VHH binders against c4kar8. Designs and how they scored, part 164

Target 1, 263 residues: c4kar8
Amino acid sequence: MAELSTPSPASPAPLDGGRGDELEKFTLRGARQILQLLQDLITHRGLITAHTGGGHSFMTAVLKVDEERGRVVLDPSPDPQANRRALAAPRLTCVTQLDGIRIQFPLVGLGEGQDKGRPALFAPLPAEMLRLQRREFYRLQVPLAHELSCLLKAEDLARKPVEVSARVIDIGAGGVAVVVPTGAAEFVIGGTLPACRLALPDGEPIELDLEVRNLNRQTQRNGTEQLRVGLRFAALPRAADTRIQRYIFKTERALNAKARGGL

## First folded at step 11 (VHH)

Design r63 (framework vhh_7pa5_2)
Fold by ESMFold2-Fast, scan of step 11:
Structure r63 (fold): chain B 263 residues (1-263), chain A 125 residues (1-125)
Amino acid sequence: as target 1 above (263 residues)
Amino acid sequence: QVQLVESGGGMVQPGGSLRLSCAASGFTFSSYAMSWVRRAPGKGPEWVSTISGSGGDTHYADSVKGRFTISRDNAKNTLYLQMNSLKPEDTALYYCAKESDFYGDDIYDSPFDYWGQGTQVTVSS
């Protein structure tokens, strides 16, 4: 006899900003698949971070899956205020990892009650769960102080070769976003830029091929126009992948050390 | 493959002591902060302590401050938790957890990307 509080109905938030169409292939909607994944989280004792909005979150875990009642049973927070925030929230966004794969899912209709005489939280089974390699979609915002650059080998309007030094504004396992002055070169979505050079701190520039994925014109606060170019790594060598991952890790580590004194 | 294996749990009397260990493999141990998290049925997971990659910085939950000491041996890839003055309320499964490679500005991110199966600590008279 678990009791469910009635939260306000809420539309699902995007699972990842600006990439909803690419996430569909990683989204599980089959009831059997969802049940199996939740059971895997129980088996692997998955620590779940449940985001309740407003910058608040708490740690939970799946206690059991009640297939007959169509609900999941969760540990409450040891902090009563976190539980009150969770019950008042229109939805929870739950994030965890299983075997190096990011798992993310919404819970709506959270209630409280008891399981085997112990306090518990209850929610209907999620209608969808996201299962993806986190590093495929993670993008480090490059600190301005790092002055990270990529020398692009492109063509001008007359198809004449031109080299453009572009500032790297974000970087991930799959590519970089750069900014260039408007008119510096011509970019075609789907076109390949061969033998570009990515300058990371400490070491020789990495030579790699880049595919143009998207183009966005940006107007700066001073009125100057810049072109933001999204570039995918094509045929990334292992040594290059290792150096890029090391840079991302080291930079995130340093940013986390400055921003957080602990958990 | 990242692996974290906890050991050293057991049954102790109130006021007793235990030393937990976590053997880490599959990653550059000294480059990551490590944490202890505990879970008891009906209480949910509770963060206990964190130590920086170098071992220079440590942080503790208020409930354990002054009683527990986190430490690490980077040459042995091992994390420790020295637990003194144990109370019945410390009864829980204790997990070793690794700092996420990509924890940062994503508001739906998790601070941990791997954890072990845990070691059971029972404080009972």
Scores: ipSAE 0.505, ipTM 0.828, lowest interface PAE 2.2, mean pLDDT 82

Design r64 (framework vhh_7pa5_2)
Fold by ESMFold2-Fast, scan of step 11:
Structure r64 (fold): chain B 263 residues (1-263), chain A 123 residues (1-123)
Amino acid sequence: as target 1 above (263 residues)
Amino acid sequence: QVQLVESGGGMVQPGGSLRLSCAASGFTFSSYAMSWVRRAPGKGPEWVSTISGSGGDTSYADSVKGRFTISRDNAKNTLYLQMNSLKPEDTALYYCAKDFYGDDIYDSPFDYWGQGTQVTVSS
């Protein structure tokens, strides 16, 4: 019994949308839902990675939905060879993200031409779109004004227990990244920090067991050094998971509103 | 408004090293995941690496894992790619790319990318 293959979290490679039943609950097949999602990609200027097979891909975007002709209009690659591969492919697998949610859809029957005097690629509207919330992959950059912190229970350079209040600089469903002063504590990749306390704006601190995933020393412009520590949530109670997700959601909405207003 | 300017490319022999830089302006640099994407002449773009806005999370294409290191200096609004043990297959134009959404290091669409810097690995 082999597990169904999915790409590594570090890979932008497409998920196997042909798996059927296990991805069914994430698959949109309603014409209205498909049209709305494509229009959202246009509105937010979503950049799409289009996979043509054989490890080849190119960057594109939906320029227009032509409802009368039942097709999407795509931005061609500046690389003519990529466009030739795309036109020769029996299927494009398009991967993008909107609002922290992975979106994947097939395009079949790609053609080329012009839209309002500009080169364009055309394809029939997809019959289905996968909308998969990959909550475990997303990391939200925490605004400095939120002053979000995590009290870490760690060891100093002499292996004595210490408590360090660390500023949280990014947060996701699977963990946080924090900043600590250089020398405040010693961290070992794969080590566990028990009973740490994450302070969120919406209530009392959350008690968490954290695993050290990565370390990065940074030198600031003023010459000050800081240590950035990536920490995974070893386990989360449902209530804690819900609070973290609510914080991420609200902050994402605020950041998206600012990004759209800046356009 | 958004500007990304890549530099640091050049010619190097197999097994050599190069460090690429990307100077960013026109957006809040620390709020966005940043990526390196490469394109060999006549080929489609290949994603190379992504780093979160904080620098706390990184990801790499399988072809470069263990050889390349992505990093950033948010005080200088600069993204870096340290490339070690270079192979002829690494020959490409390397682009700095800004995440569309904000700070998502997995399956990130790219909102903007620069003019690129050429890396050539040959004898």
Scores: ipSAE 0.000, ipTM 0.138, lowest interface PAE 15.2, mean pLDDT 76

Design r65 (framework vhh_7pa5_2)
Fold by ESMFold2-Fast, scan of step 11:
Structure r65 (fold): chain B 263 residues (1-263), chain A 124 residues (1-124)
Amino acid sequence: as target 1 above (263 residues)
Amino acid sequence: QVQLVESGGGMVQPGGSLRLSCAASGFTFSSYAMSWVRRAPGKGPEWVSTISGSGGDTSYADSVKGRFTISRDNAKNTLYLQMNSLKPEDTALYYCAKEDFYGDDIYDSPFDYWGQGTQVTVSS
């Protein structure tokens, strides 16, 4: 007999609320703004990934906003286990997009019931919603020919200091993604790597603190394993920010010119 | 930047067939599982099917099992959904979706991992 399984579609993991004051300028707290944004998600049939913690999530959508009762109505998962996890969670972190803008908001006090005879999930209106414009978070895929590297100051499995030269595979205003051989160092999500050195083509390496945001183990076609590490710039001086943006701009222009010529 | 562009939707009679395509760019396509998700008017989203990065494993929603086939061409960065024996209940906007991995950063192009969708209408 064939196996029956229902994997959840994924969206990127929710932003850490402890990402400091960087996200304050993108946070909506006005009741009218929140209501309008939720209505826009309904109108555009926005797909939402609801994260329940522990690496679990499910796909949902806002079906209705009940202004009088101050709550949202969400589509339950067809997977009963996902709904049980959601109801047991202290909060949901909802992630979606609208016309290229990332939207993220918490829901607390999730309940279940029926709306017009169909199963539904209910939660109070969120007190805040995060709205991030794409341009602020663009990531450039770094050409292999540039040999961009970042010298990471990390720890091995025995907590001994180790330096790892990691290849930078993408770079943006907020951070870099690097690849390292599996086992070269131990990384902990949320951990800080102090005094790392980012080498850009023009000028001296930039010394900066990096925060580990994500980890992904990838098996290459030839069977070798590598670790992809997503790293946030914890404190970026203006001069360093300018150099990174200039590199991104120049490289994107060169890649766009090459792509048009290589058609 | 992650870009997903769906195509191949249209209008068909019950029992008909359509093949949807999703052209992907801005990420290493073969490294990610890909899914088809649909949304009918007035309803929430429904997961339809998922295929592993290598193409070796597939999964389907009970509502489409035996009628739909998901496939991918990693050399062309393209995802497909072959839809046979279409029913009025299959009428929906169909989206191509990229999976994330545990701890994925918002800076990994989260704004464009959903396509604009392609409309499928099954009516007599």
Scores: ipSAE 0.000, ipTM 0.278, lowest interface PAE 13.1, mean pLDDT 77

Design r66 (framework vhh_7pa5_2)
Fold by ESMFold2-Fast, scan of step 11:
Structure r66 (fold): chain B 263 residues (1-263), chain A 125 residues (1-125)
Amino acid sequence: as target 1 above (263 residues)
Amino acid sequence: QVQLVESGGGMVQPGGSLRLSCAASGFTFSSYAMSWVRRAPGKGPEWVSTISGSGGDTSYADSVKGRFTISRDNAKNTLYLQMNSLKPEDTALYYCAKEGDYLSEFYDTPYFDYWGQGTQVTVSS
């Protein structure tokens, strides 16, 4: 295996340089920290979603960490096709959560075999793990009950103006992520969408300019294709910024009081 | 605290039906997508179905499409799974799962914040 033909594990979710730089301080690279975090996933029985690329994923869990051989042992999917896709993938992006803390890590060099007579997947220990407490790189997942939407001013495939009502799936101080049907409009990373309208529950829609930061095509299990669009606020008046921050704060407090409130 | 309590499992003959229920508490039920996940003995976990918080969107694993129906009653904080035309390979412990909070690029992928204790489904003749 030549070094040029054996790439190192990539940062999760092919983030752009600006986002990657922000996440660097939340990235664990110490072997002891990585081993401890993987053991915590085992202890808490954390379900892991493993992304194999091309919109495909499967569910797994860490069965054990083999420190002596430098490997993690994973549950295979009961779907043989998912396992074949995983084994053929150049890397997996694994995502899980430990009660409010997002855990994300790459696995490269997935293999199959047996552990104690049971089928298992094996991979080298990840060189890095992202441990992101939601409040440290804050993106509020928008409650579906809020039906938050953003009217996008974009162009169709024929370069004609089109308005697309997109569902807002997360929101932060710096931007929103939205979902649109594939083909509804054409988006270009770095492009600006002027005079879009973000609907918040507490007043008139906020008119704002959005910059396209990332694009991810995804096929849902029902065969429906969606495009996820990450959008940065190009500039916000203080009044708009205050309204967005207030929505985020109120919604997070309400969710935390209900979801994580003690007995 | 988040609590999920599954019920409705049991033993049935192949071709039979069962309806699973999950009673949720400790969070704003209508604000979260909910899922069913199953684990057969000696196998890894398998995602079965997801329903959006409003109930407007549903998705299913290929192995259960056309046989299972997911639904929810937000007034009762209850999730359901109607299981028809059951097969021996549907034998598993079924878990109710609350969708996790995570970055948007992963939203259309099964990801779970919490499991209940599960309810056993056994399909045998």
Scores: ipSAE 0.013, ipTM 0.442, lowest interface PAE 8.7, mean pLDDT 78

Design r67 (framework vhh_7pa5_2)
Fold by ESMFold2-Fast, scan of step 11:
Structure r67 (fold): chain B 263 residues (1-263), chain A 125 residues (1-125)
Amino acid sequence: as target 1 above (263 residues)
Amino acid sequence: QVQLVESGGGMVQPGGSLRLSCAASGFTFSSYAMSWVRRAPGKGPEWVSTISGSGGDTSYADSVKGRFTISRDNAKNTLYLQMNSLKPEDTALYYCAKDTSEIGSFDETPGFDSWGQGTQVTVSS
């Protein structure tokens, strides 16, 4: 069962529920820039996934921007239950893309009404919008032959320090996903695992801090259970970032050459 | 660069069948859940179906259950939607969409980060 991080409505929360200051440089707060980006989404018929919390979401699109009333107008879901969940939610997290750039923004104070005689959802214009190059969310599936591992420093069920060697199944610019035997350690979403060691094929292990972002219990077809853990790189030194990017680039090129036949 | 190219749409009679295809490139196809989403004239976008990266798990909108089948060929980087017993209300532009996240991914914001140009399906007599 995956646990979703939901920002507290009583406190200012990061746009993506935990990436804090790392995303500030990609955050648009200028009213003109926000209006222009929303208008670009209308022009390109941008498909938006609106997350209402608790793992629920629905598909929508921006119908128009009402600058005079300071509102964005959205298509309601054809599912009445999705609309009810959206209206009851303290905020929506809207995710879309434009020309390969990921766009994310919150909507607070959703209401319902009509636009040109048709049902519509209304919300105040977002105070901020996030623009990220898609490559920052790209994950490379790690070839089994590379035997990538990450030594995690965590706690067991009794809160005693434990070191777990986890197999790395994917890797990106922002983090890794690993597989851990069920019960080997306890993980808390938002918790930090300090001084973990990522072993790449070339060179010494990279020492880094990892933040737990995702927790997914998987039952294999034979009935065995494993835990998949999504881990974000905390403040990553430039040398480590360069090594990780080099590994990703090199491995992706090799996989792409193989897919084209390599001859 | 992620590219998703839909094909296989067209005009069919009610009760007919079509198979949609989506050719994917620019990412590790097998690592991502894929979806079909449609947009009918005068309606907002409607999610149709999702398939996990491995192909082991599928889900469908209630309006298409029992009639549509989603599948994928990871060796060919291709997503499919087999549409049977088509109805006039299935008339829409059908989009192939890539999920933002993988199972176990460090990206905690689910949703779609890429979709194609769409392929038109028209069901009429």
Scores: ipSAE 0.013, ipTM 0.468, lowest interface PAE 7.5, mean pLDDT 79

Design r68 (framework vhh_7pa5_2)
Fold by ESMFold2-Fast, scan of step 11:
Structure r68 (fold): chain B 263 residues (1-263), chain A 125 residues (1-125)
Amino acid sequence: as target 1 above (263 residues)
Amino acid sequence: QVQLVESGGGMVQPGGSLRLSCAASGFTFSSYAMSWVRRAPGKGPEWVSTISGSGGDTSYADSVKGRFTISRDNAKNTLYLQMNSLKPEDTALYYCAKEGDTLSEFSDTPYFDYWGQGTQVTVSS
């Protein structure tokens, strides 16, 4: 059913493991890099959601890295049942965020004990950590003067095909965010929009498939609603990727030149 | 550097009121939806409320609808949660959360970029 998603779901979930080959370039395996990232999570008091399987999770934090024993020390849940599930689990999948960067890592061989006289959970250092760097997902805020648009192929409330011209508000290597009037079409997170057309200033429109990633409803000053839709490029040919990167680079350069007070 | 700092928690009797605040810095506050999430003893995290970047659209968990009001002051980069008619079941650590970036290619589910440290709310007789 094509329905508008509610704004902002509550809980982070682990990324799909079937995309392991796509995530390899974002995976840290160096012992020093892993130790530094864990220390950064301590310093920034990063709140971690630990998934124990079967739809169960609990909130934790890294309290300490014990380099001599090759272990991380975690804050146990105040819920004894959650701790029992965690200790019984063959693996925990830990998910957190640090300065806009998604961090995910496994913990295997969880045990319990004490740190400085307080209950604690212990696990060996992870052999790998996923770090999706913000720079890989840089988004150019599209200048209003550029009037960048994307023609979306979607469905209306009666599930009939419609074409919607949407204003592009930001663009990156992985996708675009667009704005559509509320009610113009129905969007569902995870849905695919085939054969859409992205209009760039310097050539004919780029035809591509888009996947819906995020939905956010926004009310304008005049009381009308608009929907912000985050769209991922499902498959992007090299020529299209080159054109998009060139647009981003040229626009960023022009904006930086203006900010420095020269033209 | 994104920072979220919560305040306003405390102890209150059933039927009482509290107002939580979250001071945000390090990002364009008005461009992101903001949420309140709570964790009660013996439970996993529970989503409480969300407000759109403009403040024009809000949503609430059924358990708090009609009693809690989310709001924001974009000029002050501050998020609020007005909690009225508090019940013992509202006892929890309350977190301010910033929504993740719209164009994350590797986000299979909507997620939060950053959580604050939390502020404790205790409702007891």
Scores: ipSAE 0.000, ipTM 0.215, lowest interface PAE 13.0, mean pLDDT 76

Design r69 (framework vhh_7pa5_2)
Fold by ESMFold2-Fast, scan of step 11:
Structure r69 (fold): chain B 263 residues (1-263), chain A 123 residues (1-123)
Amino acid sequence: as target 1 above (263 residues)
Amino acid sequence: QVQLVESGGGMVQPGGSLRLSCAASGFTFSSYAMSWVRRAPGKGPEWVSTISGSGGDTSYADSVKGRFTISRDNAKNTLYLQMNSLKPEDTALYYCAKDYWGSDIYDSPFDYWGQGTQVTVSS
C-alpha cells in the first residue's frame, strides 16, 4: 500500500507566504496570542487530531503549556505505534476546533519524556497558528437520511481506473468529506480526481474535479477499516457553487425549523 | 455557534450509578447522531456509545455494554448516559460529542466536544 500523507506546509515556520497570502489575515504570530489560544484549548480540554504523515493521525490534547521552557506538553496515544510514528515524523500538523472555528498549527521537534510522573510528548511552542473564520470552512454535517453520495474516479491497488461511490459525511463551500472502505481505491494528498459526480437532491449529479486534502484510516468496531477522505472543490463552476450553497441553506433551514417549529 | 455542556459527573463507589447529561445548542440536535467519548488520565480517547438522531438506534463499546444506557430528549436538546455497575476502570473525563457517524468521531477535526465531566470510581 502506498504511504498516505498529511498536507503539511513545506517550511515548519512561518507558513508559506506565497499562495498563503489569503491565509495571512487568519494567522496568529504574536507570542501572547499563541499562548492564549493554547491555554484556551487546555481550558476547553479540546481534542486535537495530530497528523504524522503517511496518512496516519492520532487523537491528542494539550496537557500543559510550559512558558518557561517554551514548550507544549501533549497527551501520548494509547497506541505505541502511533507514538513511534509521531516521534519519527519531521512535523506534526495539529487540527482542532474552538467554538466551531477551525484551529491548525504545526509542531516540530517532538520528543518524549514524563510530566509529573506520567508519559508525555513535548514540542517547542509553534511560531504560528491558523484560526480560520472563513465561510468556506463551515461544514454542514449531512443527515444520514439524505444518503448523499459522490462517485469518485480514482485508481485501485493495481493502479487501474476505478469508480467508488463514497458517502458524503460533511459538505461546505470549499469541499466535502467522504468515507470509503479501506483498499477500495488509492489516494495521494494533493492529487486531483477528475470528473467526479456529486449527487445532490433535485437535479443531475454535479460533475467536478476534487483535490485530495487529507486522509484518515480507522478500524470500526466490527473490524472493518474505513477511510475518511477530505476533498477540495477544484475550479468549481458558478452553477455548481449555487446548487451546493442552496442545498446547505435549505438543509440548515429545514433542520432549524424542525428543532423549534413543531409543537 | 455549537455548544455542548456536560454535567452529572462525580465520585462513586464501585457498583454505584451516575447519570450524565449534555445540553446542546447552536445546531439542530434531532438531526445528528450523538456520542459519549471518555478519556482516562494520561490516555487517549475511548468511544463509549452512540445514539441516532431519532433515538431509534444505539451502539456501545464492549467494555460498557449491558451496564450503560444512552438516551436523548430531542424536545430538550439533551443527551444522557445512564451508568450502572460502575468499575474503577470507568474513571475518566466524559465528553459529549456531535458525531454524525457513530464511533468514527476521533477523525473529525470539525466535530465539537464539550469540556467534559469527570467520573471517578474508587473505594
Scores: ipSAE 0.000, ipTM 0.208, lowest interface PAE 12.1, mean pLDDT 76

Design r7 (framework vhh_7pa5_2)
Fold by ESMFold2-Fast, scan of step 11:
Structure r7 (fold): chain B 263 residues (1-263), chain A 125 residues (1-125)
Amino acid sequence: as target 1 above (263 residues)
Amino acid sequence: QVQLVESGGGMVQPGGSLRLSCAASGFTFSSYAMSWVRRAPGKGPEWVSTISGSGGDTSYADSVKGRFTISRDNAKNTLYLQMNSLKPEDTALYYCAKESDFYGDEIYDSPFDYWGQGTQVTVSS
């Protein structure tokens, strides 16, 4: 017989803003900040991938920012068909990197013309630009085939030590999300779980201290309740950080290769 | 911090050869495909060549096939581009570029997440 917790209210609904609210912290909307960031892309001769929709994209770069006319001027693609797709698109989503920070911005109303006698694309300055480090937002959805698990060292409701093997559902540079059966252990937001063991497919389990950051109850279709626990790496040794990042990068590359090339 | 530093550019006459190098640091070099991209005055960036992390697979733009050879030395964290039978249309700033880590449901794909400042190649008499 499983230990029963005191009845609690149903899990709250997700926030209406969801991920958009989180990204707002990293969104630049000031005209001066946008202008400066675009000028920084020129200085660093940044390569921009412009997505035109339907899985199509082309490489471009900012040639100049025309502050007086409120326009950005871009290199056209050497592929005429890519330029035609771009001009026909209702919107471009531009993605680049500056000093390890991902930069993403929309361009609407793309036209073609000339800059100093050379072909160019132009658009009004974007109303917003996203400036986001990969480590701040990215969580790898762990493939079920990897059977990634974390042995949690926690306490039960009577404060007795208990070990719970939890399935890892996502992993990032800052932590993991795991699922456990409801009632398997007591978790306190802000509490530390010492000497937990993260099992990666390659090699020995990694011993980690984990901090509880969030708790969400989920009801499965079969009526079984499980608890999703968000855990932060509290004191990550360099060797462990390197190994976790290597797993994330290798797995992303493998998943991306499957998505792009097939099995 | 990821750093990519290109070298080996210069001026050559048509039919000449150059070897470009790219010194990489700040990431596990052998785990990523690496590419060369060029940008000519008045033209946008053009992909030139890619090599897999192990070096076992290579690909080339049609404009350079048979003339250029991409290679890497994973022990030295260095990428190379051997350019033979150079033509005036090969005149460009040549960048080395790292395969992107920035994939996922919440972000658009970019083939590259880091690149260097470039090295200038000029093919003229």
Scores: ipSAE 0.328, ipTM 0.729, lowest interface PAE 3.5, mean pLDDT 80

Design r70 (framework vhh_7pa5_2)
Fold by ESMFold2-Fast, scan of step 11:
Structure r70 (fold): chain B 263 residues (1-263), chain A 124 residues (1-124)
Amino acid sequence: as target 1 above (263 residues)
Amino acid sequence: QVQLVESGGGMVQPGGSLRLSCAASGFTFSSYAMSWVRRAPGKGPEWVSTISGSGGDTSYADSVKGRFTISRDNAKNTLYLQMNSLKPEDTALYYCAKEYDWGDELYDTPFDYWGQGTQVTVSS
């Protein structure tokens, strides 16, 4: 059990965060829809990451839905410590995907036993499942023809302010990845780049604060190195979020249509 | 759209060999570490092997060291697993998985975007 009944500021944020109203449109509460989705995960042998809290998780899968007893049967971890953490947890948060769509659901009251002579974990059927549209978590590979760029406000090797126009290679709900020529600027993981400007095909550039999350040096075809920088959106305004999601949706739809020979 | 399509599985006798392939599309393949994960009948998922984006670093589960080799062809956006000296214990559905580079709290770690899997059966 937790020391506090309600999470403190030092505890992990709730899964719904402040997005309760927005997540409701993606929440399945009908018993038939929940049973069908769990059966689909069984049929496709879908892999599930079960989060037990405190930064711990393990991989599992749904083995069976026991409608008579109102339970799901899960594959235990090969790691006994992971199973002990799961059994001690007040709640498991299960995350998986089916056909590119993210699925999340809680399990409460986990137990251990046997199913047809083999070890198994049991939990009551979830009362709700979150079926997230891929636009919420999708990373779009930006078509080169779109010439999508982000003007970064960074520092050079001498710690002087510099503006670098970086090509955006992928974009998602949480951030962008950009390509920067080697030596154009210095980046520090965890550092913030304030007032950067993201140029989408339609409308005025979006002013954004970006946090550096990762750095990767890649060798180009000519043998020259480029720096790939992963950047997280910090404090993204709702209007900017809407514009970015609209761009992602429209571009993905157009790419899917071309892949099918529709355009 | 991110897609991973595994192939190359089949039925072999103990001591045999198979080469698995994973065709990747919809993301910058060379920017991500890639892994093979397997699920044996009646067992949970087991991590098998990982290869860095450049292909310079590899790691393996103790159960497969010296028998399996992970590799990638970044020009073809393809991941491979060469499986030698196969044992009945290697019987499983094998999945291709991409590691993500985002620290979002709603994303799974260490793996993101599983394929459909390819079945490997080792029996006499």
Scores: ipSAE 0.000, ipTM 0.209, lowest interface PAE 13.8, mean pLDDT 76

